# VH-VL binders against q9lss7: the designs that were tried, part 41

Target 1, 226 residues: q9lss7
Amino acid sequence: MGNTSDDDKILSYEDVVLRRSDLDILNGPIFLNDRVIEFYLSFLSTVHSSTTISLIPPSIAFWISNCPDTEYLKDFMKPLNLRDKDLLILPVNDNSNVEVAEGGLHWSLLVYYKEANTFVHHDSYMGVNRWSAKQLFKAVSPFVSNGDASYKECTDTPQQKNGYDCGVFLLATARVICEWFSSGGMKNRDELWFANVKETVPDLVNHLREEILALIKKLMSESVSK
Key: E = the ipSAE of ESMFold2; O = the ipSAE of OpenDDE; V2 = 0.75 times the mean of E and O plus 0.25 times the DockQ between their complexes.

## First folded at step 12 (VH-VL; framework fv_gevokizumab)

Design gh2 (at its last look DockQ between E and O 0.80; V2 from the best seeds 0.72)
Fold by OpenDDE, look of step 12:
Structure gh2 (fold): chain C 226 residues (1-226), chain A 118 residues (1-118), chain B 107 residues (1-107)
Amino acid sequence: as target 1 above (226 residues)
Amino acid sequence: QVQLQESGPGLVKPSQTLSLTCSFSGFSLSTDSVGVGWIRQPSGKGLEWLAYIYWDDDKSYNPSLKSRLTISKDTSKNQVSLKITSVTAADTAVYFCARYPASTFDYWGQGTLVTVSS
Amino acid sequence: DIQMTQSTSSLSASVGDRVTITCRASQRITNYLSWYQQKPGKAVKLLIYYASSLQSGVPSRFSGSGSGTDYTLTISSLQQEDFATYFCQQSYSTPYTFGQGTKLEIK
């Protein structure tokens, strides 16, 4: 019976409620859950406050990918205004069970860049989420541009060194891409963010857990002072 | 095509230092974000992970042997080296090097037998 | 350390047989499991990674399944070249550990 005390609410940030167990996840060699990922993506959205950037929560991405009703999906997608977005960040999970929201075991990142009209998949573990990423791509593609976007696997995606940091790689990659976009995006017609990801993500993942923890602690302290 | 080949002394005396070299081709530790690891297998026994080194010089050792292990790379020569100090009969094994892209070994050498004997 | 246990050290089978090899981890490893094939005098070959992903160039008769702590390698129709020793390995955390191996012999 997991001690109810270990699941205490510690922070509300945007639409995310973090719990004490989430801190344990960040402190340990443990797989990042949907809440931690959603939290940091929300944070990145705040940092990169552009109306043309959309970071999609894991739950939403999962729903989009697994929605069986096309008409319902259309209605659901309307308020997201994805056609007006220049950059989309979409977390990918390998959950194949639609009845279980948190059943996935591996995270990767699907990115849409409108200027290039291209989806790029970044998988830190030998492309294991390729199928899931393609499913999400197929579901989202009709709602971006004219539905003629291309799909690409980034083969130079930094690979994780263990079995629990896939979420960290997702977040690190998302951060780097958002920074790249905010700095002006594609300077040369032929170069996307690939070099930036290759160069920066390997180092960033080494301390990103600590950084996220520090951020949460800071936010907690600020909430108490109010 | 990715290839790896181990080289070693074949025979080492107890208390001496065992030096192994892995020569590889088909990839580079200067351009590819991969690592190389060492695994050994005593006769009739299972596989034991020893150490790995990545392109960025990140290293890890099996905790049970950490004090005796040193892994290094020469990127210009496409070589990775492993040293084991104070060897005993327990270190007699076939030693393998393997490419290490993501906590998995996708290409292996054929292995080199090292016998520790007086 | 995570211990990997293969319940069967040796298995006899015939060409054409369906063969199953099991591997158990001492803790949850969330599908970060690989299967290897070892033959005498040959380089160890990666067969399956992430529990069920087939390595490039590996025949489709090889498949992996499982979750949590229990995983299985299946050969749907055993071929002559498949007689070898098979190892599981957890790739969840260091130190990386292997099962004891299962030797598949001809009946």
Scores: ipSAE 0.682, ipTM 0.876, lowest interface PAE 1.0, mean pLDDT 94
Fold by ESMFold2, look of step 12:
Structure gh2 (fold): chain C 226 residues (1-226), chain A 118 residues (1-118), chain B 107 residues (1-107)
Amino acid sequence: as target 1 above (226 residues)
Amino acid sequence: QVQLQESGPGLVKPSQTLSLTCSFSGFSLSTDSVGVGWIRQPSGKGLEWLAYIYWDDDKSYNPSLKSRLTISKDTSKNQVSLKITSVTAADTAVYFCARYPASTFDYWGQGTLVTVSS
Amino acid sequence: DIQMTQSTSSLSASVGDRVTITCRASQRITNYLSWYQQKPGKAVKLLIYYASSLQSGVPSRFSGSGSGTDYTLTISSLQQEDFATYFCQQSYSTPYTFGQGTKLEIK
């Protein structure tokens, strides 16, 4: 954790601290880091302030998926109260080497919807996170069901056309699903949010970086005024 | 059983417009979340990506052709078309169309040779 | 634009040999790399995407590896049908760009 000019804190939002370099990430064609992902998921938690929605931070989801000791996992999961949640939003990362920070980084999204008792994986690049998503599903499933939740790859998920927007697709998809849920959801287990995601995410990803950047700047201005 | 096939004029005179059609089967741009792209290979040279069009009408062009490119789709006929205006001898190549699920090309046509000569 | 370099234009090998073909990107492409096979009289065939993911229907003797800027296609035991030209393609950003190709010939 050095302190350079691009590392300056610019905003504390809930449990996340953003730095100046995070603005540069949003403004460029650059892979979104954990901080930007966590920030926007936290923002969605504020906007969709239901006690039955949980948007899991990236670090938490990664740790759950890679915890080597099932007894420590139980202790870790207990305070999360996942059985009380109707919708879980879980970011997925394909880092297969937990000791090396420069491992492959691809963001995708795993979503649990209690009414359908189903985990759905949304991957914006040809399903390459399937293994990582399956590990996270296996780790979380016992804490939301009796291990009987189904798992589905959504093959109709909008696809990225570059190597740096997977995080944008993750956040856009999460937002659309939260909006779907907050607007009453759907009782059809075969349809869920899939049409909403397919219809909305392609256009949303074209401007979401700009929206998040504008949001951060607005919140920075509001925190100075306090 | 995904298949793609290119059709084109074979010979084109300089300054004219080159029109190419990709006809495909085994997938549909109305029901499948994929696209079609165009790649060319000049004689004795490497592959050059030209354009893609996606099922939702998102499209992109290689800037090296200075916006001489127009890609379009006819979803009901399972066809994608590419036009290249103001052609020169430098546009002589084998032209391929390929299915484009994302930033890769998973099924290709056999290619069609287009020669531009004065 | 991201330049893709295949330093070897031609490579001779025999059936049964292990063959490696390399590809280097001019910048980090973080596994957004595909490998293609081109044979005379046949359509181009995708072998590998995302550096190491094997395309459906491609024999397991083909594998991909690498990260960052340096990527490798390996054929563990050459078959007669594998004599072809092999291209890499970065799928990281438009314009998508290809290596110049490596022609694998009978020794």
Scores: ipSAE 0.695, ipTM 0.861, lowest interface PAE 1.4, mean pLDDT 89
ESMFold2 (binder alone), look of step 12: mean pLDDT 92; pTM 0.935

Design gh3 (at its last look DockQ between E and O 0.79; V2 from the best seeds 0.79)
Fold by OpenDDE, look of step 12:
Structure gh3 (fold): chain C 226 residues (1-226), chain A 118 residues (1-118), chain B 107 residues (1-107)
Amino acid sequence: as target 1 above (226 residues)
Amino acid sequence: QVQLQESGPGLVKPSQTLSLTCSFSGFSLSTSSVGVGWIRQPSGKGLEWLAYIYWDDDKSYNPSLKSRLTISKDTSKNQVSLKITSVTAADTAVYFCAHYPASTFDYWGQGTLVTVSS
Amino acid sequence: DIQMTQSTSSLSASVGDRVTITCRASQRITNYLSWYQQKPGKAVKLLIYYASSLQSGVPSRFSGSGSGTDYTLTISSLQQEDFATYFCQQSYSTPYTFGQGTKLEIK
C-alpha cells in the first residue's frame, strides 16, 4: 500500500491508530471505517468510565461473530468478563467474509442491557443487518448472564437519509445509550432508552462527524505539545 | 396499510405555478424517521426525484429544480404539498408521491398527470 | 450527481424464463441500490432494497445481487404478471437518481 500522504499516521489513541485518510472520511460523504468507529467507541469508554460498561471494538465483535471454534471463543471471551457487565455496546457489520478485512458495507448496533437481560438491535437502514446482528447475538449470548437473554429489533430506530451515515448512526445511538445508562438507566421497568434514541439521535447525526473531527484535531494538537 | 394519492390541476399554463397535493394514510408525519418524497416521470422517460420532507420538517430538493420547488407538510391533514414555479413544457409529467422511511421509496401513489400547455 | 445506467431499455422473454436486468452506477454506491417495478395504471412497487434485500410481500423469484457500481435484478422464473418496466435507484446520496428503465415484454 503505497505510503501516500493520505495514509500518514496522525493520531494514536488507545489501541487505535488514525490516519489522514480517516479525516477525509469524516469530511466527506463517505462510509465510516472500522478505525473511526473504534476510535469514537474508545473515546466514549473514557467518558463513561464505568467498569460495568463495555464498548466492543468492531474487529472484536466481528471476530466473536465469526469464530469457528467454540473452545477458542470461550478462551478468548474469558478476559472480557461479559457476565459482569451491565451494558454492552456491540457494533455490527454485514461483512460475511472472514478473509476480507473491512469488507462490510453497513453498520448497525447491537446492545445488551443486563437488567432487562435483553439484546436490542438498532439498524438505521430498514433492518438490513438483522442476520448479522442475530449471529453476533448467538455468539455472545452464552457469555452473558445465564445465556437466556432475549433478542429484539428496535422498530423505532431512527433511519438514515443517505448511504454513508450508517456508522454515524451507530455511534450516535451508542452515545445516547451510554448517556442514558450513566444517568441512572431504567427509571421505570417498562422504559429502556428507546425514547431517548428516538428523540436525540436524528439531530445528533447531523453534526456528529464534525464533532468527531474536532475531537481528533484537538487530540492531535495535544499530542504535539507533549 | 400505507396508501398515497396525488392530486393536481391536470393542466397548467406556462410560467404559472403548479401545485400538487399528496394525501396519505397508514402512517403519520408525526412519527420519527418518516418522510414523503416526490418523483416525476415524463412520458416515455425515466423517473426523476424532486424533493422530500421528513417529520421534523427536514427538506431536500433536486438541485436542478431547487429554485422552483417548495415542499411543505400538513401533519394534521396527512398531506404533503409540492409547488413548482415558472413551469414550462419540460415540466409535463406524471407526478408521484411516495412513502420515504429511509433513503428509498417503499410505497407509491398512482401518480397524477400534469400537462403544461398554452 | 450519480448516474444510473441500465444496459437494456427493453427485453423480450417468455413465461418461465430466467431474466436478468443490470444497472450500473457512475460511482461506488456500496449496495445502496433499490429495484422498482412499474406497471401502467398501477403504483410503482419496491422489489429490492440494499442491493439484495427482498421487500416484504415480494415473491421469492425476485432477487438482487451486485456490489460496487454493478448490480443485477434476477427473476428466476418469469410469471405473466412480471411483464413490466423495472427501474434501479441509488439511495446513496442526493439527488437520488434512477436508471432509465428496462421494459420487460412478452416474446
Scores: ipSAE 0.879, ipTM 0.936, lowest interface PAE 0.5, mean pLDDT 94
Fold by ESMFold2, look of step 12:
Structure gh3 (fold): chain C 226 residues (1-226), chain A 118 residues (1-118), chain B 107 residues (1-107)
Amino acid sequence: as target 1 above (226 residues)
Amino acid sequence: QVQLQESGPGLVKPSQTLSLTCSFSGFSLSTSSVGVGWIRQPSGKGLEWLAYIYWDDDKSYNPSLKSRLTISKDTSKNQVSLKITSVTAADTAVYFCAHYPASTFDYWGQGTLVTVSS
Amino acid sequence: DIQMTQSTSSLSASVGDRVTITCRASQRITNYLSWYQQKPGKAVKLLIYYASSLQSGVPSRFSGSGSGTDYTLTISSLQQEDFATYFCQQSYSTPYTFGQGTKLEIK
């Protein structure tokens, strides 16, 4: 008979293939992997379908941060057309070992907002990704600005109270920022999305795993005619 | 400069309620996304985490004492309080409060000794 | 609950020595491990968080390493002021738990 393994494909969504183990990750107190992160970023991209928003997949952000050659980087970045984007959402991972693409232990978020010409880093665990975020900023900045973009560490970012929810904070923060942008964006250069993130993300994080799991199950059901 | 200081009764009789106050400066629970935690150390023993309270009133308690613990904050006074009901000699310890940005404690008070004695 | 074990309760060493203190978790804690220094009558000091991140104001002779379940604190050249008790703490999940402590004494 045709038995399947625990890690069999359960859903194809856009460019992402989800597997059974990804459901287990969402159910448990477990660090979110690249696939879950990319899936939800892709979902946010479909919900916020503006051509001026780009939510960068984890694998792409990792490659950009660790590309050893500036000419390879230029060729890689060209088709992304980042100069035309008003909002960039870039996941940050602390994996420095280029031989292990999924070896990182901490997720955080780097956001570029063109109207303010500013990169903002949100780290939910004591700023431990600030070096990695700075490297990503340096790699991306030439492709979105004339080299004059500012970098800001958001010191009032909601903080995690465990060692496995950093990815959930990343996704919650990304969602709140996309919603902020879609509702009109900057009204005050000193505030941007910071109040929205501070006020909304803590509660959202408590429920987001369940919301993503329900979303995956809904999409699995919709992929089969009723 | 972040500073914290514990104050408590020194001596408490068994079965009574122990009340502790953490007074702090150098941060504010109204303007900073941080919290305060409580840790205790019985004489000659290790450290035991008791509770935290976060700026948004999220709180958590050590399950081994959960039914006896209450943590609260007074943001306008820069104070956090911990109450422990129905104390016994096992609650005799030095009690510390600490600045709690995330799941670690980066600045601690000097501690206050509480003795439970009949 | 995650148990933290510091199997060595005391170490004797001399000024200038390199010392290593070990800590083991009962499950993987993925670098969510902090090290603290305690002296009698003084506030506890955070030395290291996230296994290897040095807290601001802590001398560079202190370093942390390890992964998975096994973590170490190293003092590269022991100073007089370093004689104290050292605790590890897992910061992975509540209840946060501490090792029993390792007292570093004059040899």
Scores: ipSAE 0.703, ipTM 0.863, lowest interface PAE 1.3, mean pLDDT 89
ESMFold2 (binder alone), look of step 12: mean pLDDT 92; pTM 0.935

Design gh4 (at its last look DockQ between E and O 0.72; V2 from the best seeds 0.80)
Fold by OpenDDE, look of step 12:
Parts: C-alpha cells; sequence; structure tokens
Structure gh4 (fold): chain C 226 residues (1-226), chain A 118 residues (1-118), chain B 107 residues (1-107)
C-alpha cells in the first residue's frame, strides 16, 4: 500500500494511531472509521476518569460479539472486570464478516447501566443495527451482574439526516451519557439519560466533527512541542 | 395509523406563489425523531425532493429551488406548509408530503396535482 | 448531486415470476438506499430501507441487496398487487435523489 501522504501518522493517543486520512474523514461528508471513533472514546475516558465507566473500543466490541469460543471469551473478558462497572459504552457496527476488517457501514451505540441492570441500544438510523446490537448484548450480558440484564431499544433516539454521520451520533450520544452519569446519574428511578440525549444530541452532532478535529490539531501541536 | 394529506390550489398562474399544506395524523412533530418532507413528480417524470422540516425547526431545501422555497410547520395543528414563489410551467407536478424519520420517507400522502397555467 | 439511475424504465413479468430491479448511484452511498412502490391513486409505499431492511408490514417476497453504487430490489414471486412503479432513493446526502422509476407491467 503505497505510503501516500494521506496515510502518514499524525498522532498517537493512548492505543490509537491517527493518520492524515482521518482528518479528511472528519472534514468531509465521510463515514467515521474505527480509528476516529476509538480515539474520541479514549478521549472521553480521560475526561470521565471514573473507574466505574468503561468505553469499549470498536475493535474489542466487535471481537466480543463475534468470538466463536466461549472459553476464550471468558478468559478475554476477565481483565475487563465488567461486573464492577456501573456504565458501559459499546460501539456497534453492522459488520458481519469477521474476516474483513472495517467492513461495517453503520455505527450505533449499546449502553449498559448497572443501576438499572439494563442495556439500551441507540440507533440513529431506524434501528438497522438491532440484530448486531442484540448479538453484542448476548455476548456481554453474562459478564455483567448476574447475566439477567434487560435489553431495550430507545425509540426516541435522535435520527441522522444523512448517510455519513452515524459515527457522529454514536459519539455524541456516548458523550451525553457519560456526562449524565458523571453528574450523578439517575436522580429519579424512572428517568435515565433519554431526555438528555433527546435534547442535546441533535445539536451536538452539528459541530462535533469540528470539535474533534480541533482536539486532534491541539494534541498534534502539543506532541510537537515535547 | 400514520396518515398524510396534501392540499393545494390545483391551478396557479405563472409568477404567482404556490401554497401547499400537509395535514397529518398518527404522529406529532413535537417528538424528537420525525420530520416532514415535500416531494414532487412532474407528469411522466421521476420524483424530486423539495424540502424537509423537523420537530426542532431544522430545515433543508433542494439547492436548485432553495431561493423559491419556504417550509414551515404548525405543530398544534399537525400541519406543514410549503410555499413556492415565482412559479412557472416547470412547477406543474403532483406534490407529495411524507413523514421523514431519518433520511428516508416511510409514509406518504396521496399527492395533490398543481398545474401552472395562464 | 448524487444521480440515481434505474437502467430499466419498464419491465414485463407474469404472476409467480422472480423479478429484479436495479439501481445505480453516481457515487458510493454505503447502503443508504431505499426502495418505494408507487401505484396510481395510492400513497407511495416504503418497501426497503438501508439497502436490505424490510419495512414493517411489507411482504417477505420483497428483498433488497447491493453495496457501493449498485443495488437491487427483488420480488421472489410476483403477485398481482405488485404491478406498480418502483423507485430507488439515496439517503446518503442532500439533496436526496430518486431513480427515474421502473414500471412493472403484466406480460
Amino acid sequence: as target 1 above (226 residues)
Amino acid sequence: QVQLQESGPGLVKPSQTLSLTCSFSGFSLSTSSVGVGWIRQPSGKGLEWLAYIYWDDDKSYNPSLKSRLTISKDTSKNQVSLKITSVTAADTAVYFCARFPASTFDYWGQGTLVTVSS
Amino acid sequence: DIQMTQSTSSLSASVGDRVTITCRASQRITNYLSWYQQKPGKAVKLLIYYASSLQSGVPSRFSGSGSGTDYTLTISSLQQEDFATYFCQQSYSTPYTFGQGTKLEIK
């Protein structure tokens, strides 16, 4: 694969290596890839440094969902200590082919909230990732609480207006939920983050690409100064 | 059940303003996940998207007609309106309104014919 | 603007036939494609969204496939009520655009 200038490494952040082409993705009407999503989730993890919040990288979520060996999955899941987590953020992708990396075309968000012992799926495009989300739910559920967690689709999830911002909606929703949790979580037993997502995500998605881009540029500049 | 119905003048003179109304039931624009869009179809031709409006008053127009289009909503009446200024014979078409949950149209009205003629 | 092309403007078939209608986009639209059915005097009906997701209430004989720029609507066994005009629509970006339609007629 010819070292085109577009493939140059521009930033290393935690376990994520961003490339120049990732900036192009953020600047254009282009589908967010695994790297950009992983980067921002990692960033959110640093902002919300609670040991009880886990933002799972897309690659890990995909592997968990598609792991054919139960024993291997058990061993893999041990260090994640998911039973001790109060909030799990899980990116969902519609890739059904384990042999093809980055083969998915749509992103959505699966969230586990321990206090309610509930998984909530947020899909910004008419629930197209419902099957994938359920597969991930089935794979993760035995490792959270007693394995008796409920699953539900959030029907009031803000919907995308194009075919390239599903990842943006994922990240925006994740951000809002993390903020909700950090602010004290469930105040009333009857209300999760749904109102916050409904109110905040539609506006946040309009400028989140720009915000992420600015963040990357800032981090790049700081890296050069060191 | 979701239903939409278009209403219009039927006949409009050139250079005048065409006003269309979409009345709908079975859903509300007070909910955060739906919009209403307008599509038109000239006789014997394909469908052309015109505009959409969402619950939060987010609007978009077809760039080819943007200068002549105005979309608005009355949430209390479950109505969406479209105005087209400076109409010509090229604006003769069946006009449809449809529910717009994401970037597709899941429920449509039956359409209303508008003829632009002197 | 993304142009949507249905190469076949009309197709003749019989009840029971397997029918395939194709749609091509001028650029990659990453499965953000919908199929609609139009009959005279009736409201347009959504059949398929996101290339292959069946809309609620639509018979299972309808299916969608494809990727990239090329997509297909398939009717596994044509019924009398399926004679209509079918349109594809890209939902990738504004302005949203439709194919010119394929009229399915009785042979």
Scores: ipSAE 0.892, ipTM 0.938, lowest interface PAE 0.5, mean pLDDT 94
Fold by ESMFold2, look of step 12:
Structure gh4 (fold): chain C 226 residues (1-226), chain A 118 residues (1-118), chain B 107 residues (1-107)
Amino acid sequence: as target 1 above (226 residues)
Amino acid sequence: QVQLQESGPGLVKPSQTLSLTCSFSGFSLSTSSVGVGWIRQPSGKGLEWLAYIYWDDDKSYNPSLKSRLTISKDTSKNQVSLKITSVTAADTAVYFCARFPASTFDYWGQGTLVTVSS
Amino acid sequence: DIQMTQSTSSLSASVGDRVTITCRASQRITNYLSWYQQKPGKAVKLLIYYASSLQSGVPSRFSGSGSGTDYTLTISSLQQEDFATYFCQQSYSTPYTFGQGTKLEIK
């Protein structure tokens, strides 16, 4: 029938279904939604295919932070096998305005690195997600350590200069950290991936929307040509 | 202790180039992921953003003055400079520099008055 | 360009009063809104960023709220040092733009 609506399904990738409106988000100066974020985290998972890396979907991270029942959380977390992971990538949401229909979400990134037994929070807008990141850290820490993991706010994280690129910074930072880990990891205990993030993310964020869009179009073409 | 201070000529004649310098301490563009911006305030009027320069040399200008503005940094001196060419009486204002961590300005200088007049 | 409107140019109040200053954006800015305090002869001071985040060193009597296009700065109990001009700024996109200011004067 020639469907031309904005919400046409355009790609199934792993557990993510992308729609035409998701392409519009990538083309514009528009806040990235959870589908685009989940898609690219899933793509990074296939590129850095290791049983010791876990890139947690946004919906799962949000659920973990907000689960009211500790016994249900234990059952939910068990199949994730987080104690076996050397690197965890956890997207963070801003919960402060959840009761306001027109409030904005802010994306940031919480990363656990087992060799340092440390959670590191990267926030591209002046640390505004610090409270939300600490809630996620407290919820996850018992499942990756003996409750003794450290928390660190990375104050030298590259900063956004607009109100719509926080998701792009999240994905760029996640990508750089995955590349750092896959290339051997810790070079200096005091610096970890921080220099790589500072050096690479500012330029990467200028082009990442275009890269993701091109990737989606390439995958759409490959899916059709089977 | 973050501090910024503006310096400028005080009086500039019409059609000349206005040069301003921001000297700062308590942070460095070589070790911090921040920048410096310029904002002005004409007498009895509101604030107008002019430009920023970031630690990685990314820079942006207010489109209303873009062809007349040049921002630059000297990281080793902890200085940022702004030039405004072809000034007119409309450029008479107090000029502020401010630290620019993201899209907001968290520490400001006291401002320097520049008057464009004969 | 995003226009920022502070419809009230001046307010009169007394020490101890609760004061509310409003700011409206010409489009949604999704909490990318900062509040500043300006006193004659002194550096401008950041009070609030991201609509409600309190800048370090700012007294807790200052708070920010709002969403979308409508934002509010509240001072819960005025002190003598709070008489100043207050500006909002959208931090959503360049060119960054400011409200026209609200002067808080002694009643």
Scores: ipSAE 0.754, ipTM 0.886, lowest interface PAE 1.1, mean pLDDT 89
ESMFold2 (binder alone), look of step 12: mean pLDDT 92; pTM 0.937

Design gh5 (at its last look DockQ between E and O 0.79; V2 from the best seeds 0.81)
Fold by OpenDDE, look of step 12:
Structure gh5 (fold): chain C 226 residues (1-226), chain A 118 residues (1-118), chain B 107 residues (1-107)
Amino acid sequence: as target 1 above (226 residues)
Amino acid sequence: QVQLQESGPGLVKPSQTLSLTCSFSGFSLSTSSVGVGWIRQPSGKGLEWLAYIYWDDDKSYNPSLKSRLTISKDTSKNQVSLKITSVTAADTAVYFCARLPASTFDYWGQGTLVTVSS
Amino acid sequence: DIQMTQSTSSLSASVGDRVTITCRASQRITNYLSWYQQKPGKAVKLLIYYASSLQSGVPSRFSGSGSGTDYTLTISSLQQEDFATYFCQQSYSTPYTFGQGTKLEIK
């Protein structure tokens, strides 16, 4: 990718390299790309440093969902130790082209909670990623349980009001769920994070772009000082 | 079943204020992520989005008409109201209200005709 | 503002025909496009959302396709009740905008 001034590296964070254009994405009415999403998920992983929480990068989730070889997938999944995880955060993308890694246009969130042995899909745009989420569910389920995990759509998932904030809703929802889990998880056998998501995500999405941008700027400044 | 119904004066004089009401059933604006929008259609012309209001009182207006539009909701009555000030003949149209779950209008009213005439 | 253009304002067809209506956006809207059906005296009906997702209760003869700026509504086999005006709408950003409509008439 040609070092154009608009695509200059601005920050390395864990395994993510952010570029100048990523700042423009955060500032504009532009849908979040996989790099920004991966960055913030990585950040959340550092905040919620539990060994039982796993936030899967978009690229990995996509690969898992589209892996044509079952044996290869098994080998790939071994080091992830997903059976030992209590909470999995999986970004879902509607990309149907395996040859194009960044071909998707809509982001949603698939969550696995071990205590309930349940996958929950959160889609901020009328469930358009249902098929993609189910494909990912089918691919991941054998590695988290004995294949008996349930799948459900969260019908009360907050909905976006535009066509560019799906990634923001994904990240906001992921954040809320991680916070919920870190605060003790299921207090009552019948209540997952649904109420928390419903109550908190609509407000969080209004300022999350700004928050992420501020975070990146802060990290950039700290990198220069070292 | 989701239903919406528009009501208006039918006839308004130029320079006056047009008041419209959308009454709906089958859903509530106390429910998260649900909104109501107004759309109008002049005779023989296309659809024009006017405004929306969501459960959280988030409002948006068409920039071309923003200065003349006021949208409000009464959650207890399942009603959304739209006011258009300083109306002219150009405001003659059928006015629709529609449910807005995700920047898409999934249920519409039948519309109400408003004629601006002296 | 994003402008939506339907290339055809009117189209004549017969029952059983395959019908295609096109819609173009002035900028990329990344599949956030809906199709509506309008009949006189009836409420506007949502047919397709997100370019290709069929609204609940809509017959399977309706389908949507497209990407980027260009989108298409297809009726595989036209029925008598399908004679109506069809509108596309972008749901990418405010102000929400509609195409000018395509009236499907009996040939």
Scores: ipSAE 0.914, ipTM 0.950, lowest interface PAE 0.5, mean pLDDT 94
Fold by ESMFold2, look of step 12:
Structure gh5 (fold): chain C 226 residues (1-226), chain A 118 residues (1-118), chain B 107 residues (1-107)
Amino acid sequence: as target 1 above (226 residues)
Amino acid sequence: QVQLQESGPGLVKPSQTLSLTCSFSGFSLSTSSVGVGWIRQPSGKGLEWLAYIYWDDDKSYNPSLKSRLTISKDTSKNQVSLKITSVTAADTAVYFCARLPASTFDYWGQGTLVTVSS
Amino acid sequence: DIQMTQSTSSLSASVGDRVTITCRASQRITNYLSWYQQKPGKAVKLLIYYASSLQSGVPSRFSGSGSGTDYTLTISSLQQEDFATYFCQQSYSTPYTFGQGTKLEIK
């Protein structure tokens, strides 16, 4: 659903093209696709605009973690300037088939924070993406540190109670972390954003689909008026 | 080590209210983003989910029993309680509580048998 | 409500056998499927979650596979302690529902 050739384009936002079927995904109890994930990460990038924050698109994160050729990876990573970033937001997907984009069934979030030199994995369903997250961590770590960054599973990440909200948890968690960073960031190396995520994400996920829908409709109206 | 244990009355007369308590250790609803759920198994039958309650007081009930069920927690005592009103013989079952890190039950109690009979 | 069907209620096997237990959902549940083991007088044990993820402390002879509506629990070399009843559960949406169970008996 949502990938037919006659599905109407409704919005171009940065590098993302949204279609009418994407509204249906947001309205339903439906797994969020790559387009919705990329759209909202791109929106967060605009809202929390900084030369030191990077929110990586899902397709880019997937490619980075699955690139078989280290030399091609170096060439790909170079223009991203990741070493200059203080915060990286990296979506994780359990898609193991390189030839099938949008084939994953579970979204989670990997975050790099330079001041702690630590990658943190947030998984809303019992850590099922931990191997995919570790693969992405190993691929990215040399380009943000000298390969010496720590990896941490956040064991107290809010958990989903259904099979279709993992993308909503990903986006809610990313938003809370961006807000935390924009408000000054680290006060305690062992606490980081973890309390903020635990306190805020559960309620946010109940409303985030509606918020994203409202945002898309607002942007559509502004695009027409320009 | 995560452990859960059910406590119940053993025998309940029809039309009465069945009260069950789940006492647990090795985790806390104040420090863990998890829930506790109730599942029952009538004799010779399969498993039936009844309800859950999460650390943030988010609750859900099986619609087939919803008006009869009340779930609550006492975080300071590490307890979750379930009440089932207006019981009948169909409510005779082994009752389990189990931990819910997400929508899967990773640790279960031993179960407690409740018989509804006059 | 999502119905979970285990078409076989009882299965006989010998120690050392490879055993396969199947579970079908009435709609796609996108790998939100768990497998449990139940023995009389003992706590129910989680074996597999998310269709194929092995729970901590569960022997590697247990594995899960499948997608969409069709899921399978495999025991690669049956041990004496594996004789039990096995249930699948969809964790996709409430009400969470279980298969009727497959009792694995010694032949």
Scores: ipSAE 0.721, ipTM 0.869, lowest interface PAE 1.1, mean pLDDT 89
ESMFold2 (binder alone), look of step 12: mean pLDDT 92; pTM 0.944

